# Ledger of designs, part 6: VH-VL binders against Exosome complex component CSL4 homolog (exos-1)

Target 1, 208 residues: Exosome complex component CSL4 homolog (exos-1), of Caenorhabditis elegans (q9xxd2)
Amino acid sequence: MLAETLVAPGDKVLDAIGEYRMGKGLYEANRRIFASVAGFVNVYGFRDKSDNLVQVIEVRRSEDQLDNELLPFHGAIVTAKVMAVGLRFAKCDIISIGDKVYKKRFSALLPKKKLRPLEPELSEPFKNFVRPNDYILAKVCEDAEIKDKFVLSIAEDELGVVLCRGRFGEPMQKVDWNTVVSTRTGKTEPRKMAKVPQKCTLPTQSVA

## First folded at step 14 (VH-VL)

Design j2 (from b1 with heavy chain D101E)
Fold by OpenDDE, fold request of step 21:
Structure j2 (fold): chain C 208 residues (1-208), chain A 120 residues (1-120), chain B 107 residues (1-107)
Amino acid sequence: as target 1 above (208 residues)
Amino acid sequence: EVQLVQSGAEVKKPGESLKISCKASGYSFTSYWIGWVRQMPGKGLEWMGIIYPGESETNYAGKFKDQVTISADKSISTAYLQWSSLKASDTAMYYCARFYENYYSYFDYWGQGTLVTVSS
Amino acid sequence: DIQMTQSPSSLSASVGDRVTITCRASQDISSYLNWYQQKPGKAPKLLIYAASSLQSGVPSRFSGSGSGTDFTFTISSLQPEDIATYYCQQEYETPYTFGQGTKVEIK
């Protein structure tokens, strides 16, 4: 049964739309139907103005907190690892929500426009914020341009890097909210550090 | 259908200026990057640079920075590669390609190439 | 810049043979690697992305594997139409550098 299946952005829902009308939380690519949001697949029917039976397929977000342990949801604060830095996006793997580690990693994008509240500079937008192998505290957000991946934001002051590594893979130490120092070389680098309460701990996977 | 159509072959002399074009169709021109790749005769592929027409953002490989200019006219869905002063060493095939940027990124559609010959 | 080194530079094999090409990155690039095919006188064509994902429309005899620094491209059964030069390309960071290419010929 297609109904009540949990899906993530980019997951295929149908090979073709068939007799269904496309509802919210879905997009079509190459005649296939995919989820554009995290949630569960829902199918409902109604009679239209001509008394025709119409079946609608949609993806609805879950309000159940237990579902947050299974999938990242919009508005959730998650821990993610920066895997690579692209031109418009940093490529990230979502690892956990709070102290709960997901069963699998979820692919996500961190757009340059979601690094700070102000408009980002066009040149090297990520250089001063995040680098590969950094772990970030980020908010799951929506982006109309990105339908097939989770979207992250670190624009809020409480969000940003919580653990970072230098070019040799060594741990970096926080100097201030915008600077870290290599434990190996003593060189400083810019990072947007998250302003987190002292009680916040990273999951075990984040320290490996 | 996505297509990239490049301008025709060019024969030039050293010191001359040149601007070649890549016209895109079949997709939203402003939503994808266009990259330029050089291939010298009998040699491999070289990433030169890239432009995002929607924001007019460019990125160059160090080797090609200030050597060429990449631009785009979104009104006609066309990207450009230009030289102010050609050198004999600029003789090569030049490809434009659509670059899809996501969690995984790649060049999925390519132009047919423009052969540029620079000789005295 | 990240350097991509392919091996071998050229090879000759018979129709039906298994062909293997390797690509090594100068640093860890995770799975951010693509493979392209360029036939003589033609533009390159994307075959593999994300190190191991087959591009739509590409025959299943093509495959990729690897992560980190070492990657492998495989043609399970070489066909006459596979005569081409194959390139790996990293998309981990700019500039998005290519390997030097591997020329594949048929005996």
Scores: ipSAE 0.903, ipTM 0.959, lowest interface PAE 0.5, mean pLDDT 93
Fold by ESMFold2, last read:
Structure j2 (fold): chain C 208 residues (1-208), chain A 120 residues (1-120), chain B 107 residues (1-107)
Amino acid sequence: as target 1 above (208 residues)
Amino acid sequence: EVQLVQSGAEVKKPGESLKISCKASGYSFTSYWIGWVRQMPGKGLEWMGIIYPGESETNYAGKFKDQVTISADKSISTAYLQWSSLKASDTAMYYCARFYENYYSYFDYWGQGTLVTVSS
Amino acid sequence: DIQMTQSPSSLSASVGDRVTITCRASQDISSYLNWYQQKPGKAPKLLIYAASSLQSGVPSRFSGSGSGTDFTFTISSLQPEDIATYYCQQEYETPYTFGQGTKVEIK
C-alpha cells in the first residue's frame, strides 16, 4: 500500500536532507525538509557521468504518471515496493523507472541470491534485508530460471531499501547500512540499506 | 507427469519412532519445495512445514517445530517426515505437496496421503 | 501467525444454486490467497490462486474475489461433483495457514 507515504503541503518529510539530493515537491525551512505539494514521497536513482549512483528524494503528484507501454528494461534502475517476502523470493511491484512513475505496477521477483554479491557462510533470514512495505532501489536483471516476471537485484551497495516505516507507521531512520531504528520506539531492525556514495555535492554546507 | 507417491498407512504405539516418505517424479526434485500438511480425523488442513531439497532449507510452523523433522534425499527424489516419539495426538492423515513459488505461490501437486494411527 | 477464518463452517444447497464462501485474514495479505477443494477421501486440489485467478483445467463456474482481509469464493451453479470441503490458504507469510474449511453438501 502507498497510503502511509502520502503527505500534504507543510508536512515534515525529513529532519535533514542527509545523503539525498533534494528533488521536486520539497522545501527547506529551519534546516528541516517539508513537502511543498500534496503527494507521495518517492526516492529514485540514476548514475551520473562518473558512474556514481545518485539518490533523489521527492514528493510527486499522482497525476504525473507514465503510460505503461514503456517496459522496464535490463539494467534499468527502478523503485519497487516489497509486497511480501516469500521463501526464496521477495514479491515486488515496480513503481517507477528513474523519475517516471508507472500508471500500473509491474510484478517482479527479488531472489535471495541477488540481495548481496556473495552470500555469507551462514545464511541469513530474508527478513534481515527487506520486509513488506519497504521501498527499494533495484536493478532490473535477466535470470536463467525466471522468465515470466521481471527480476530485480539489490546486490550493489548503492541499491537496497530507501524508505521504510515501522509497525506504527512511523519513519525509520538509518543507523548504519544494515540497521534502521524506529523514531517512535527506539528499537532497531536489520535491513540492507542503499548506500550513497560520498558526496559529489553542493558547494554549500549540507545538513547531513 | 508430476507425481508424488507416499508410503503406506502406519499403525504405531505411543513412544515409537516413525519416518514416512514422499517420492517425487516427473520434475526436477531439487528445484521445488515440498511441504507437509496434517489433517486430523474430521478436521481441516494444517501447514506443518516445507523443505527445499536443492539447499536442504526448511521452514516449520511453530507448533510442529521440534516435534517433527522434515528431510529429503536428493539421490532418490524423496522427502521425509519423521517423529522420534509418537503421541496418540499424532493420529492423522499426512499429505506431502509440491509448492510452486513465484510472485503467487501455491501447492500444485499433492500426494495421496499417509494415514498414521497411534494407539490410544 | 495469520489466522484465516472461513464462513460458513458448512452449508447445504441444491444443484444449480449459487454458493458463496467467505474467508477473512487477521491482517492485510494483499491478494496472496489460494482456494483448494478436497473431495471426500481425496487429496486437496488447487482451484484458485492470487485470490481470483482460476487454475488451468478448473471449470469456469468457480470464481474468487477480494483483497486485503476479505475474500469470497463462489460457485455460480452448484453441480453434484462439487460436494467437497473448500479451504482458503494465505501465502503472504509463513506459516502458510489454512482456513478451517467449509463443507458443501447437496440437499
Scores: ipSAE 0.754, ipTM 0.884, lowest interface PAE 0.9, mean pLDDT 85

Design j3 (from a6 with heavy chain D101E)
Fold by OpenDDE, fold request of step 21:
Structure j3 (fold): chain C 208 residues (1-208), chain A 120 residues (1-120), chain B 107 residues (1-107)
Amino acid sequence: as target 1 above (208 residues)
Amino acid sequence: EVQLVQSGAEVKKPGESLKISCKASGYSFTSYWIGWVRQMPGKGLEWMGIIYPGDSDTNYAGKFKDQVTISADKSISTAYLQWSSLKASDTAMYYCARFYENYYSYFDYWGQGTLVTVSS
Amino acid sequence: DIQMTQSPSSLSASVGDRVTITCRASQDISSYLNWYQQKPGKAPKLLIYAASSLQSGVPSRFSGSGSGTDFTFTISSLQPEDIATYYCQQEYETPYTFGQGTKVEIK
């Protein structure tokens, strides 16, 4: 029942650990076991030094291309919709990978600042580099501190906003890679625009 | 156990300065926001501002911008709210609260509140 | 700033009654809404997050629904210990504004 089930970060795997030993790709919260990575649930058993049967439950990343169409995976370039912009994170829904739309939306966080020392920090003008209702090309990345959601990055030049709307819901037009202009007001706003066009699929309702 | 313990009640006069504190424990202080909420007597809750102790990033509501200062000392896991010059209208209960930021964000733990009374 | 408007401002109901409070946002805030309970003389307590998710340890008689601009908070069966003021709060964008509150009393 549990075995081979595909899970995303934050999905509940077990109500309780029970007789299982917790393996990789899982975390415990409020006595419940959740996935910390996208993959499939795997259960395997072994005999310990005392000849007791030990069952381990883990989440393994799938290497199957078919699974990649079902779940975002680490390193994947996805299309996401910005739902809201918080203090440190933009809240995003992952919608598609390439021309394949996911059956459901996946919750994700897009850091506004670098989370890791090795990651390039966006310049100050990009503190508000995305706005609600923007669509972005982003890379799925892992964050040790965020276990219950996908984490996105648009640090690469080819990643960023591909479609954006103004505060009134009007379309914005790209002026340059760092600036858009409102078709309604004529005012410019900062955006980190994707420099390299990539194939993506947007929901029809989102462009209407 | 997560706890936020605020400093005691204050009675002040207009024009006086005040700094109240919120000491956090039971979690990584630098990994969560601390917000301040005002509640005037018999009134509702007002979001004042918030600080991320990890880097002291601070955000204020417009109404409270330049009216108060929010700060934090991560060495002692304490957040502060301060006034340079109190007004009678600053009389209120002030709450600090831990703000969990995620795809969905909320104030999950609250201090007991600090009553500030400003009267001549 | 996003304005949050609660209705009613106050209500009185009997023990066991169904109580419904509404909260309207001045703009679409998706599901980024929380509900808090504040008992007299106490600090607020989180009850509902994400418009409809029950906080751990909160009784199941409390529930929330809605998205966009209109939200509802419900107590399925009012209990004496539920005497409090309830607040909605949007976390869509800063400042994270609260509703005016709804005072719930028992007849």
Scores: ipSAE 0.879, ipTM 0.956, lowest interface PAE 0.5, mean pLDDT 91
Fold by ESMFold2, fold request of step 21:
Structure j3 (fold): chain C 208 residues (1-208), chain A 120 residues (1-120), chain B 107 residues (1-107)
Amino acid sequence: as target 1 above (208 residues)
Amino acid sequence: EVQLVQSGAEVKKPGESLKISCKASGYSFTSYWIGWVRQMPGKGLEWMGIIYPGDSDTNYAGKFKDQVTISADKSISTAYLQWSSLKASDTAMYYCARFYENYYSYFDYWGQGTLVTVSS
Amino acid sequence: DIQMTQSPSSLSASVGDRVTITCRASQDISSYLNWYQQKPGKAPKLLIYAASSLQSGVPSRFSGSGSGTDFTFTISSLQPEDIATYYCQQEYETPYTFGQGTKVEIK
């Protein structure tokens, strides 16, 4: 599964499109974003003509989860779900490469050293970057120590959390690249959010 | 062959210090966590804490934080569990165990245990 | 901290019986659950990881199932050498807590 958020036609998906490009299965009314079909909310990365990585939000029908023969490869941009946060690694499932959904999830590890672009010792707890049930855009990379699993990085500014829910299952809204806010409680939580480059302005509207 | 060999049984009085050891062999000591598990007489297993010898990173259960010190000496592939002042309630069997961390994580090899008895 | 509750605390069964032990987590831990066996006077030994995956060298009469908060450990045909205390352990978040144990004895 690409996302746990199941929606029906007419359900509100977002209060505003924000930095996303609107994909399949969505429509805008009164500046709000609604599902046009029944399905699951998904965010994936798309390279535009200028080679900028843009975030596309869509609603996928369940039957769109088709078999994909292309294995995750070094340098690929994937959508992954954070399953748990361990000591040195976050445990992730690779769900898709671009708009191609894998029939089988691939186990992956997100090392602590791959959370930021520099290798210096990172003293902040993992929970300030990613948490279980977050969906992330990540790059498949190599690691000298890890040979038996795919290794992910969110170190680049364009990579990181793209979809998350709070402790009550509520949608979380991006405040800035390191902060989300609960739509239910108004409380903030730290995350490493995937950024849109300044030159890559969204064609529809700004974040609310 | 992976092996964890712990130091021998200890009989101590309340207030005394103690440092017990866990010597590892048969694998790269700096590449795996070593955890400590307490088992009080007639009771179950309690996760105390864990150390990554490669960088000395530690994680303690709250109950044991500031009550014990977990350390490692990379040069002799040995992990330690230390009390500055023992209490009678510290009487227990203490195991060290190697923690394999990957997508699924677990204690895959265990020491034989060190019995610590603290009585007046 | 995630609390792990095992049931029953002890049981007696005959050789050949099917034995079932349950483990309940205080929150959803997905499938990040291990089962250990501790024979009398011995160190624990890993039997099952990932809720249902047998460790190498573990007899097939041992099995595990479950996800989320409710997990089951089963010995399909109890053998005399299976006299032990069995512990579940979550590895979803630190501290990686154990259940209180289930002592299995022969009638």
Scores: ipSAE 0.768, ipTM 0.890, lowest interface PAE 0.8, mean pLDDT 86
Fold by OpenDDE, fold request of step 21:
Structure j3 (fold): chain C 208 residues (1-208), chain A 120 residues (1-120), chain B 107 residues (1-107)
Amino acid sequence: as target 1 above (208 residues)
Amino acid sequence: EVQLVQSGAEVKKPGESLKISCKASGYSFTSYWIGWVRQMPGKGLEWMGIIYPGDSDTNYAGKFKDQVTISADKSISTAYLQWSSLKASDTAMYYCARFYENYYSYFDYWGQGTLVTVSS
Amino acid sequence: DIQMTQSPSSLSASVGDRVTITCRASQDISSYLNWYQQKPGKAPKLLIYAASSLQSGVPSRFSGSGSGTDFTFTISSLQPEDIATYYCQQEYETPYTFGQGTKVEIK
């Protein structure tokens, strides 16, 4: 029943490990087994050194087997909505890839600080690099410390905010790649704007 | 097992300084936030502020900004709340709590509380 | 700051009764709301996170619902050990403010 089931980070795979050995792409929390990666559930058996039959359960990450319309994948450029901005992370919902809208929203975290040595550090002025209700182009990344959610990055110049509204719901206009201005108040705010806007499909209800 | 153990009750006079502690165990101290919550006698919970021991990043509620200092010593897995000059109005129960930050965030483990009484 | 308003401030019910507490946020906070239980003389305990998710080890008689600005906490069958003050807390933005609390007593 579990074989070839598509799972996302944080999805429960088993209520308990049972007779299985935990393979890759899984983690245990409160005796429950969860997916740490997007992929499909695979079960395989082998004989151990004591000639015992061992069954391993894993989540296999194969881009060839993943339907990107069903699940985000690492390296993908996606459109996400910023839902809230926390202390270390912006909380985001992944909505679409390109012009294809996912059947469901996927929870994701957008770190405010760099996760990798090669990733640029966000400057102090960019504490507000995104705000709630912003739509962003972001890359789906892997983070070893975050296992139960997708992780996003907007570190690349081509990634960042593509649509934003002010506190009154008014459209914000891009002044430059780091600044937007309210069409209502004329006040400027910091935003990391995507330099290469791509056509993205946004649900009408999300824009309204 | 995750535990937060706070220092004992304090009886102080106005104008005195005070530093109370919250010792954490059973988890990676530098990987979770520690928040402080005030509860005045017979009143509700008040979010005071929070610290990330990993880099000592701190955030205060406006009401408590510059009135208290939140700090942490990661070498001994201990968070602190301190006053330079106590007021009678600082009389309250103070709780430390571990804050799990994710897509959904919450205080999942709490200290037993430290009662601070300030009276002339 | 986001203001959280609970209703009622206090209530008394009988064992086995259904108890409902409401929490209203001053602005849309999506589902970023937690519920805590504080028994007399004890520290608060997390019961519900993400507005409706039951914390591990918490009895199933506790539940939460709602999104946006209006939230509901429910005890399906009140037990004697449920005597406590209950608090909602928003984690949408700092400061992570609490409601004023709802004191639940047994008749």
Scores: ipSAE 0.831, ipTM 0.956, lowest interface PAE 0.5, mean pLDDT 90
Fold by ESMFold2, fold request of step 21:
Structure j3 (fold): chain C 208 residues (1-208), chain A 120 residues (1-120), chain B 107 residues (1-107)
Amino acid sequence: as target 1 above (208 residues)
Amino acid sequence: EVQLVQSGAEVKKPGESLKISCKASGYSFTSYWIGWVRQMPGKGLEWMGIIYPGDSDTNYAGKFKDQVTISADKSISTAYLQWSSLKASDTAMYYCARFYENYYSYFDYWGQGTLVTVSS
Amino acid sequence: DIQMTQSPSSLSASVGDRVTITCRASQDISSYLNWYQQKPGKAPKLLIYAASSLQSGVPSRFSGSGSGTDFTFTISSLQPEDIATYYCQQEYETPYTFGQGTKVEIK
């Protein structure tokens, strides 16, 4: 197939760019797409600001470069672990995007204002939504005040807690979308549960 | 140039009220927490509480909740620590400090301290 | 509240010595730990955040390590200007408690 094809500089990769955006290692001449370096053709995807699937075609210098990780991007659906709950932010580690588990974790912030579609009342405690050691399904987003870290949102109904533990470290079971129950004590705790876990959709590695 | 300048030393009697100040400059006052830290004579540092001047959100250590009031005036970039009725046990050095909250958080700039002495 | 326990409470060492201070948290705080230096008569100063990250402008002889409940602070070669009391502080959950301090003196 087109992906994984070894090419040399000057080799034609596509007759037309079509539905792809051009990545590294390619150039256009006479409306055709050619390799500018030696390597393997690679296709990957992400969702842009409008949630459209964007497929990128590139030439990489080695098949081993297929292990390079795509950074979390605006609009991506990620799985993150809540590491601590601060004053205005929960501190999170992004551990995966879609089906792809990262080799390293990316630091992220979950602002209180991103817990619901409308800002929560100031007095609502973070613990009603997320707690340390929860795993959450979240969307990477922009924030007017935070520019130096990945920013997460769980405001959408499909986003929120997907795995959590109780006060003794025991598994918790969902009672409804706002409540979990301890498998050990029978006591309930509030959480914002994800209604339908989502995964990042990856493009096919073929050329349409 | 970030600076926190505190009001001068105070000598008070038990039962009196007191309001000490911490004037901030060199940064956006409403975008950072200001915390208060007590150091009793010969003792270590104690976290008292914190305020976010942008919306006046506060958080107090339980020991100090309802014992002091932390407030801020955005128009003059000043945070305050206030007692309604001082006790001799309130004798201490009081620091204000700017708290940077991000993935990792810390006090990055400190005032010079205000010595409060409460004696009869 | 999370209790932070430092050891030792004080120490004396010679210029050039390696100095190690420990800080133990009463629960797992991940790496949410800071170290401050307070020289006599002065306000505290941040040296280390995130257990091991050196604040800008802090000499490289200072270092930190640890995660979870046990943390260490090290001065690789003690200098005369390092006479101070050193405090750990957790920032995992409020109140953001300090350790009781470790006073470091030159012999």
Scores: ipSAE 0.775, ipTM 0.891, lowest interface PAE 0.8, mean pLDDT 86

